# VHH binders against Formyltetrahydrofolate deformylase 1, mitochondrial (PURU1): the designs that were tried, part 11

Target 1, 298 residues: Formyltetrahydrofolate deformylase 1, mitochondrial (PURU1), of Arabidopsis thaliana (Mouse-ear cress) (q93yq3)
Amino acid sequence: GESLDSSVSPVLIPGVHVFHCQDAVGIVAKLSDCIAAKGGNILGYDVFVPENNNVFYSRSEFIFDPVKWPRSQVDEDFQTIAQRYGALNSVVRVPSIDPKYKIALLLSKQDHCLVEMLHKWQDGKLPVDITCVISNHERASNTHVMRFLERHGIPYHYVSTTKENKREDDILELVKDTDFLVLARYMQILSGNFLKGYGKDVINIHHGLLPSFKGGYPAKQAFDAGVKLIGATSHFVTEELDSGPIIEQMVESVSHRDNLRSFVQKSEDLEKKCLTRAIKSYCELRVLPYGTNKTVVF

## First folded at step 22 (VHH; from bb1 with T98S)

Design dd1
Fold by ESMFold2 at other seeds, look of step 22:
Structure dd1 (fold): chain B 298 residues (1-298), chain A 121 residues (1-121)
Amino acid sequence: as target 1 above (298 residues)
Amino acid sequence: EVQLVESGGGLVQPGGSLRLSCAASGFTFSDHAMAWYRQAPGKGRELVAGITEKGWTSYAESVKGRFTISRDNAKNTLYLQMNSLRPEDTAVYYCAASGRRYGPFYRFEYWGQGTLVTVSS
């Protein structure tokens, strides 16, 4: 036989499991028993059963010993439960073992979202690998952002675009090895052909509270209109402009005491925080599709 | 463009067998989850069986032990072997492929036209 040495203290690592199936009695009991039977311990458990449509969503966070419960066995054990409930949607992430999501960042002139994401990434607070940054605007090599990108080995690709040629085939080639795209104030509309050719998720930041304020609404225009609320929305990109499932929204009051400078600063602060939180939630498996155009966000 | 074309439907007696096929094109077949759904007249569309890109399968309770889903990535083809057919299996059967997911779960975005399976004496 197999020898087990009880004198070695286990190194426990976190795991996340998300699950979706038709609602039934006993799902949580089965999922929790699976974890407990392998010596794992649940640290958090979220469940959502929407009214009137008989479906079940859950997200669990747990710790476990990867020597006693190997990574591939975790997948197999949860998949066995998924099969019991006729479900395909069972996903595990183990952040310390699994490869980080690979992303590309697309932007135009405004870089406040890019800068925030780079800072969070450097601080270890954004669990991604950034494969490249793509922009339809050239940037000088002596700027802080460009030096940051070079120092960390992150390519910056300038892709000159026109109304007649958005260079989408060039962008598709640059991003082919990514898990999802982030539009960090990319002001070109991605075509349906691009979205189908890419075939994976694209997350955008919009400078307003969708579904209100679709399209471009520059901060100066909102300031001159005398609005009292500003917001930001991060959402999935679909063929319909600014209409995809919403991931995160943030709101802040503004008043007559805001001059243009402070108004713009508040708007940009909302956008960068909203986008960063949306990406983190996505990578932590907190964002689950629901209905036609909704999300569960645990 | 993505295309899914079902074949193999027909009229069969109870207890008989049929094998459905779905030819896929316009996408990288091996990267997608695939499924068979069915819809009887006046009823909603229901999942019959699904198979992930890794080959993990799932079945509706009503078909477990009788139906087998499989895929051939080299031929870009999805199959459903249906054995011990019953009159309640009568439906239009649809091939489906996953698309953009909006998170970690499969969303079946692409659909075939369907193939009719009729089980009657």
Scores: ipSAE 0.727, ipTM 0.861, lowest interface PAE 0.9, mean pLDDT 90
Fold by ESMFold2, last read:
Structure dd1 (fold): chain B 298 residues (1-298), chain A 121 residues (1-121)
Amino acid sequence: as target 1 above (298 residues)
Amino acid sequence: EVQLVESGGGLVQPGGSLRLSCAASGFTFSDHAMAWYRQAPGKGRELVAGITEKGWTSYAESVKGRFTISRDNAKNTLYLQMNSLRPEDTAVYYCAASGRRYGPFYRFEYWGQGTLVTVSS
């Protein structure tokens, strides 16, 4: 047995703070002084003040010693500053201490987004706990994706649906313990009753640049129409189809050199990248609601 | 369905007091942030006071020291004690509850119909 080293240096851990209030002089100074007074060091700071909106948004990244500045005290210290500025919106995450977001993934036939998310999750690049995968399509147990899910202990739930019965009460029960939902190409429209009953965020991937091409617009139709740009949009789900606040959009050029196969491949590559980045940004507190239907994305 | 019903508004003299109440139903009250907003004639709706599910409170600068927000989770009721009322406090006061956030911040998705407070001699 080896003796414990009493000279072990304190471990510094990362923290993220996001803040929203009515704009005023000195907000950044107060927030940065809070971190510095506790021996924390700021590694990054983003601010947005719209010209005509009289509001302030910020996101800071810092490192700190959790023995010197305990996790609950971090919350209390920032909340004291929030109260000074009449704000409720002060949120801290400390990834090494705080529980990861729990999510469920919903999909239909196509699994390119699911596969990408599972790979990023396995590599530690997607900071979530995946509680289950839900689909209205049955999958053979000997496929790569199903073997992956079984190996990692992630349940797969086949929930057969029809246009008259989308089985939304069954889905609500399966996802009751999640922090948010991800629609990774789930081709059933979630009802307003589902959204109200779930009561938490639902993030979707759409195969085009919203608000253009809302709803179904198959790749062949876009290809035949001769488009020169393709895109993908990840957004929050609201009661209005494909109209919720946008989190991430990506584009790629296409040309006469693309056949249908390469066109579809480019579109699928955009979708999986767009959704994965949107989820990561959401979990890192980079996506902040702004106005009626807008987001600040730091 | 979510319902928020305000009461307690009325006419008072400057310097007077009122206590607003908001009865809430259709959701787990203790899990939500709650707020009072107000809207004066011809003006936009503004936050007056808010209270988180953990009990943290925040106030607009114009009401600090005069107004107190509180909640009774057993009765599913939000309160606003308004003291030292001024004519500029005249407004319709709305109860609001948090809902889907679209990120980490509270977003007040549910609203009551409002209760009128008039401060004049």
Scores: ipSAE 0.704, ipTM 0.853, lowest interface PAE 1.0, mean pLDDT 90
Fold by ESMFold2, last read:
Structure dd1 (fold): chain B 298 residues (1-298), chain A 121 residues (1-121)
Amino acid sequence: as target 1 above (298 residues)
Amino acid sequence: EVQLVESGGGLVQPGGSLRLSCAASGFTFSDHAMAWYRQAPGKGRELVAGITEKGWTSYAESVKGRFTISRDNAKNTLYLQMNSLRPEDTAVYYCAASGRRYGPFYRFEYWGQGTLVTVSS
């Protein structure tokens, strides 16, 4: 048979490190030395230092041998450097070892974002575990999306809501064991009490370029107005409606040659792509808050 | 309601010591990063020390070796031991707790009322 190979090739796996501290000389050198000293190799490095602001942001992608540099030691080694720079914000993710982010998906009637996310998730292109789907609209069990959810063991929870009873305590219980929430066209406004009680990030998709175009039917409104540009915005949810830090925006040109059907199709395609990209960027540690309401998106 | 209540501030001579405490309630203390910030007159609020839910600590350069942050999860209490105090340590000290992050970094969303520390002869 097969010989025992005493020089077995190492299995190299990807890691990501993000870092934030007060700006200082030599930060990148120290962080890169940490990786190199353990036999790791940097595949990419991004740095942002805002003008007239004494802060430093970085994101590195590297490949390493987890036998030579065990997962817990990676955390400890970067924490030693974080202490050197007075930094609390040092985060490592190793996708092949670390548990995936657990998310719940909330939606109302329209399911184009949900369907896209389930497709990307099934294809291994969305690095999350989906714990459940919650909607204020009931769906027949024989629909394609409901059969998909049943086949993959993803619970669907119908939570009938009214303006007077948003059922937020019920939703909070359903999502308590998640890392963040995704509003995939959830058309109810989450209250400040819900946001505080949940205490973790909530990512939304908005059907236009914020702050432009508000309301529930932006494609028809934009079509009737004769716009030449349409868009979508994915952002963090805060107590102030549609005002949280923006993660991703996408745009597309339209013209008189688009009928209402093609207009709506383009708008829906932007929304599903924008939301999916925002979630992927978040899970890959590319979205870093800065300033009062801004993000660095590496 | 999240509540953070600082105590232990006061007047101290240079070279002296002081221990600040922060009693926390209204959230699961052990799941949150905690920090001490300070604000001197006419200046912005600055991080003094932080401690993660796993117990990892960090310190501003100006206080390294003199201050020690710690937490007691059984008592829902955050501490700051301040030794070798200097006049420039004079400030209102605030307890802070992490909340919603908008990404992977801690964001300190909850704040106490502050406790005054004055270091002077």
Scores: ipSAE 0.716, ipTM 0.864, lowest interface PAE 1.0, mean pLDDT 90
Fold by ESMFold2, fold request of step 23:
Structure dd1 (fold): chain B 298 residues (1-298), chain A 121 residues (1-121)
Amino acid sequence: as target 1 above (298 residues)
Amino acid sequence: EVQLVESGGGLVQPGGSLRLSCAASGFTFSDHAMAWYRQAPGKGRELVAGITEKGWTSYAESVKGRFTISRDNAKNTLYLQMNSLRPEDTAVYYCAASGRRYGPFYRFEYWGQGTLVTVSS
C-alpha cells in the first residue's frame, strides 16, 4: 500500500502480469515488492503450484500510474525478476496502452456465436480487433449480421468449399496478420497442414460437454439420451479432433418439458456465452496450459 | 516447412569450450523465441537457455556464468557458447523454436535432431 499523492490527481490504469518458473521460496514476495516499489496496488493475485511438479504459476492484477512506472519499465522490471528465477515466461498486458489482439472469425451456416461476439465487441466487452469474418456460406447483404459488418468496416469473405477442396491456402492468406483464430461454428475440419501453416492459436466452440458426446449434432444425441444437463465447450484446436486443452465449459439443466427445439435454443445460448467468455479469458491472460492436456484458468 | 539444424557438438576436455549453432529455416526467425535443451543419458530433457524475440535471455542455474545464448536474426542462426565445460554437461543438445502457445507462454513446438556434446578426458 503506497498512499496516493493528494496534490496530484494520478491516472491509474490496470495491468496484468503472468509468470511461470520452477518453484522456489519467495517468488510472490519478489513479484509483489516489484509492484509496490513503483507505487502500484495489487487488486488480485492468483497462484498455482501443482503437487510434485516443482513449477509455479501466477497471475496478478494491479493498478499503477504510467507516468511514475512507464510501460517499458514495467516489462524491464518484471524481466529482471524472471531472469533471477531462470524464467522465460513473464508476460505483461496493460489493456489501455497495449494493442488489442487481432482475430479473424470463421463460421459456417449458424451465426449465433458470431452475432453474440459482434454485440459484445460493439459494447466494449470483448477486447479484440476483428480483422475479418470468413465463411463457407454466402449470406444476403440485407441480413442483420451483414449490415452490421458493413457499418463497422469488417470484411466478410465467402470461401466456397467442397470435400475435395477446403481452400485452406486462401484462408491462410486472409488470416496471416492475426494473433489468433476463432472458430465460431466452423464445420470444416482444419488440416494439420493448416494448423502448422498458421502457426498460432486456434480457439473452437463445440456443442456439448467434451469429452462426452464428441462428434457432430450433440443436441440431438442429448435429447434422445434423455440427459438432464447440456453444455458447451471451448477449447484449443490441435491435430486431434475435439481433443485440445479446454478453456471454458458451461452447463444448463434440461428436463422432460424441453423438446428438441428448446434443447437447441438452450444449447445455442450456452455456445455463444461459452465462446465469448473463453476469448475474453484468453485475452486477459487467464488461460495457461498445464500438464498433458489441461489448463490453469485464473 | 520448419527446419532446425544443429552443429558444433563433439568431444571436449573438462574446462574446454564449444560453440553450438542452429541454422533455422521455414519461418520468420525474428518473430520466435528460441531455446537450447539438453538430454543426458538416463535423464529427461531440460531447458538450458532461452532467448525471446526481444532478446531477453534466461539460463538454467547449472549453466549460469558459463553458457551464453545468442541469436543472429540476419543469418537466422541461434548460438550457444559453452565455456568451462564439466562432465555433467555431457548430453545431446537440441535447438528449439516456439510455435502454437495455447496461451501467453512460450511453447517449444519445433525441434532439431540434436548434436552430441561429450565432456571427458
Scores: ipSAE 0.717, ipTM 0.863, lowest interface PAE 1.0, mean pLDDT 90

Design dd1
Fold by ESMFold2 at other seeds, fold request of step 23:
Structure dd1 (fold): chain B 298 residues (1-298), chain A 121 residues (1-121)
Amino acid sequence: as target 1 above (298 residues)
Amino acid sequence: EVQLVESGGGLVQPGGSLRLSCAASGFTFSDHAMAWYRQAPGKGRELVAGITEKGWTSYAESVKGRFTISRDNAKNTLYLQMNSLRPEDTAVYYCAASGRRYGPFYRFEYWGQGTLVTVSS
């Protein structure tokens, strides 16, 4: 429709579209024309075409009037373009309409990542629904974390584990209604059977700059070795430990002026920030698989 | 355990037709995107056609108008109808199913053993 004056403005909402296909002339023009033809306005556009590869990646952010361009029609219009380019990978999210990703958080003893994620979630800065928290460590009901979970109706499941029984069937049942899992310092190795049975993405936080320091590398050992840089890596979980595609990495300088306590605190601060940013980027469709084990992160 | 079993390959003359089938088990078929890939001798594996869980289809340019991908969710079966076959269509054809994505895009994690299609006189 038409508007004759600006006193009656439509309610505009944000949308995100990500696209992957074989590279060809005119893809951006076609995608942008699709948005413009429906009265949408592009606020941001990222494109990546790797050197010597014949592939195209894009992410657009736009605003649109959902009365003029209904949610299902957005999918259909972009899919028509995907068919033109022989592409299967065309994904739209509209955060104000689409349901948030549902996640479960798994952790062991250390809760610095869980606490950070819960606070960001409460502040509306982490666009997820948290279905439950699962841990192989019991926590007293009078702790601040447990009171937080109870206040917000988030179940906490204590799943005691042994080396003979990691209780993975129980965990699978608890997480069956999630879109992906977050390992917020879960120190048990998930088996290949678990990963296949779950069948969806699992995102982990590691206390170092992968591929360096795969597995355990105690903070005291790094401190005693006199390192000058510490890091954190958030990555997808695969059957090979600490080897999946990397989503986010962070680094910080340390020096002789750090004692063990400040060294550990800096490391924990990196881990919680790194994991939180990785989850946010994933939910905003910024993390796209690329090559064998790499990502594009727009 | 996810299994994909292709059938229907064989020798055909140029201009002929074949219908490939892929029987799937070990997952909720209707929730997954499915695809046919092919690999000619000495070549890399290439996407031929894909179909999403919502029924959206996409085709490689070289097969548009000649090949049709379809799925029967009640039978957990993926099909590829191949018409007007050409010698360059000679390849091993693989059935593939989506799995873990590492992001928003389909990633074809599960693969069949393949069925050979030979197009020649």
Scores: ipSAE 0.718, ipTM 0.866, lowest interface PAE 1.0, mean pLDDT 90
Fold by ESMFold2, fold request of step 23:
Structure dd1 (fold): chain B 298 residues (1-298), chain A 121 residues (1-121)
Amino acid sequence: as target 1 above (298 residues)
Amino acid sequence: EVQLVESGGGLVQPGGSLRLSCAASGFTFSDHAMAWYRQAPGKGRELVAGITEKGWTSYAESVKGRFTISRDNAKNTLYLQMNSLRPEDTAVYYCAASGRRYGPFYRFEYWGQGTLVTVSS
């Protein structure tokens, strides 16, 4: 449209900047001056400098006037500082301007993680666009989850798999235009060829506190074994099963007062909360790679 | 399959120049960050220079002003122009391409086999 002559107060919008370089004198001062010089207000600032390493990580949250500091100029200004410090890793997100991350959700039989993510997404608490849901299990069209997906225009793709053919080329085609994948209890192992063909991040949820109990560990067996603690781990998928960098872990106590139903409910509650928090942290640029197999989570 | 093949290494006298090339295939070259790393005997691998998909460059302090990284997206080729070479530049030089990131930062997942540069009289 057309603009009016009457004045309107500037709209301040949030931005996030994450940065990694060799540690040096004055990095925080330079980064904060960049924001302040453009009239931005810093709302939060996190820094991590590992011991015995000469590296620097930071995450800043700020608000700014996008008319005064245009989105492309924000990138350029931070990149100039990155070049000063010999760094390639400078990333800005501005949620109100930048496209949401596009994700696909993969699952097998159990849908507690899918349902939680759909609920959070509907309530505006998960800042993603869900392009599709993929499962190796067919679901009746009149179930609550299938009606939800239909109502919101989210495709559900049933991809029947066998031990002989996991249909990975079909899955790759379905997810080609996503920013990352979420395995919401997808119980098929993704091959190294799939991971290289996809070429972007894949985030998984695992029952238990990795690295303990890699692989499957059904809730019934844990219940019968009399465990007193249950846990969940969300991590990046790599070619090595259940060994990728950990994003989030959660624990809860169980006792003799839990029957199988309450035990399973507690386990499912941990998994859905752990995965959802991991995805939110990823989208907010809180999860930064560190070392060979670790993360900084601001 | 991603393939990176370096060339242009060799023996050179101090003060001399070399140009390294890296032929890339198996991915959309223009969409990836590229880098040169080097590894001297008995030392760890270190970043020499990097270049983003937008053409932003970054250099290790030890090579600033002497080395220039560039890319030719039409030829799917990464270059490193190495001037004023010193004995300390002796190393195997590796071409690298970004891949899975585990977050927002570039992670160089794909590597060439390396090309040896020896600076000695």
Scores: ipSAE 0.698, ipTM 0.848, lowest interface PAE 1.1, mean pLDDT 90
Fold by ESMFold2 at other seeds, last read:
Structure dd1 (fold): chain B 298 residues (1-298), chain A 121 residues (1-121)
Amino acid sequence: as target 1 above (298 residues)
Amino acid sequence: EVQLVESGGGLVQPGGSLRLSCAASGFTFSDHAMAWYRQAPGKGRELVAGITEKGWTSYAESVKGRFTISRDNAKNTLYLQMNSLRPEDTAVYYCAASGRRYGPFYRFEYWGQGTLVTVSS
């Protein structure tokens, strides 16, 4: 007999799945069927299979009903497919259920990257929780950035450093409860001991197109040299300076019509945009390790 | 300092069994994915089996149904039970632990010295 009871209206939420395995025929069909069999709908799908490298990478975006497909079952269902292909790397994020990444921001004197990240974070365009800001430079409490941090309850930690003492043990304690670190123009080199002690990802912004221009290349020097292109690179930090896997690169043309001020402004604009996009891409599972020092960035 | 120490390798006849152990120290073992890799003479290192911090496992096609990876988080120890051994399983077996990932996927950053498994006669 026919029932007069109304059905519960579904709440559809977005999910992201990233996958890496040995290449084989039919992987996309299996992954997409996993979603479809549970009533989910794919909104976007990216695949990369390198030439002469028997590996498969994918990222899918989908919507689904978490009542019909509970969060833990999503993990289990994709993991069953991963096991079929001998793969360990199957990761799901469901932003409305999963905790946001917790990050700390490290900087020195220049704050253009910090300010941009805080604005994007405030606007809901950077899906992180910012646990604190750490700097080796003290800032007056009446500045815009310090008022912003106070208003949002984000601690600012001044950590006075010298060449003999980078205070890395103090920084490690301050960041122990984070998922990754962001160097938003932090001008101290983090030691190998720091990187091993932290044990999680550290993302940096560099003022040039790596691997060219490693180390310092101040804007004044580039301006005086008459370059026609400037760039910024956001990358993972490793023990080797400015050599970690690249997440995002941006480039901008400059010309004789740029004075030093406009040249510096273009450079700073590139850096803040490059870093912000890199962090967003990381949090959205778009950055996938590839080879020894490369990334797939969907 | 992260340390991985394998044990349990040796000489075994085809069809035999062997159990490898890996004692881990210097990190929070339960937070890391672990894996066994192997390297035959003159060959590259290949993944044999992996196990996530959540206990999910994966196996190379050549060892499915014969090998079982497991972990004891209370003892900080990784295991590989190898059954129905074949001469082609002869290799140095390495314990590996995940580290910095550079994204969402496991990257095996820490390695043991290896333990030799020889399947012959």
Scores: ipSAE 0.717, ipTM 0.862, lowest interface PAE 1.1, mean pLDDT 90
Fold by ESMFold2, last read:
Structure dd1 (fold): chain B 298 residues (1-298), chain A 121 residues (1-121)
Amino acid sequence: as target 1 above (298 residues)
Amino acid sequence: EVQLVESGGGLVQPGGSLRLSCAASGFTFSDHAMAWYRQAPGKGRELVAGITEKGWTSYAESVKGRFTISRDNAKNTLYLQMNSLRPEDTAVYYCAASGRRYGPFYRFEYWGQGTLVTVSS
């Protein structure tokens, strides 16, 4: 978040508002007037109106003085406009005041996504609180990643799994106080019962440009097939494997000069970047579902 | 298991009133947004009224001033007071509760079986 903590009297902080309603004339004018009437200043405004649907989506970024426009009053003022348009979906976040999203990270053997997320988190570049890390693989306590987790008070939970027992009830208990889950290369498929029991969003990283390349081994398969372009996809988890709404996709060129090792390294770099960007976009309220399986990503 | 059970539907003359109830179980009621939807014969399901966990309400334009949504968190019950009923209000009314969202907006994932409201002269 932007800070204006110099010798200037007003301290202005950033806010984000996202809105969804039936499309109508004047929505942007009303939302903009709400901000301006309280002395706020808009830094960015995005709007999407689907061509074949009478609905409206927007995301605004603004700065404001929280002494003149208290946090609870921001909610009330936007909600009054929401009521005018018969809308239930009006959400404000003020990162410097509001609690960060709490997440748990799930992984199996490979830790390239976990390591990237921990470093971004430590550097203040990932706006979350990490409540725990859960894996179906045990790790030696003297590794750099395990020492990192210990230093920062982030529990690591080894949850041994088999094909017959994924221990999903144990995982549910560990994550009950989180806002969403991140599958950072968790190679076990979460059941429909888990998803219903958790009841909140689960974000995954998949190698490949979904809906193509569904399944478990895209990097080796793509290398053997001689592709010239590789990708990664971050998406919401649903009951249907690798079919949930897509949040972010990234691509990179490969060539005959890549051996398997360099190919895998490029793939891993895409995965960690794609997942990290997806999580950041989600936390900044940039990811809005529309249609049956689509997203607006502002 | 989440369960939503509607009651209070029936046959009413135009201009009459009904009060719908929805008994909820299997989740922490006070943490969820709740809504009433309706589906008239041959039409899609439409939002009638919604109420957030903070108590903010919204109404479809066609029912504003006539219907009132409310919730009783102590009884885990959602209500819809329907006044000045019209024949076009005839529909099956469904109770809904928020669930998985895919972002910051409410998505109504849990549904009751519905209760029929018929407004006929």
Scores: ipSAE 0.703, ipTM 0.853, lowest interface PAE 1.0, mean pLDDT 90

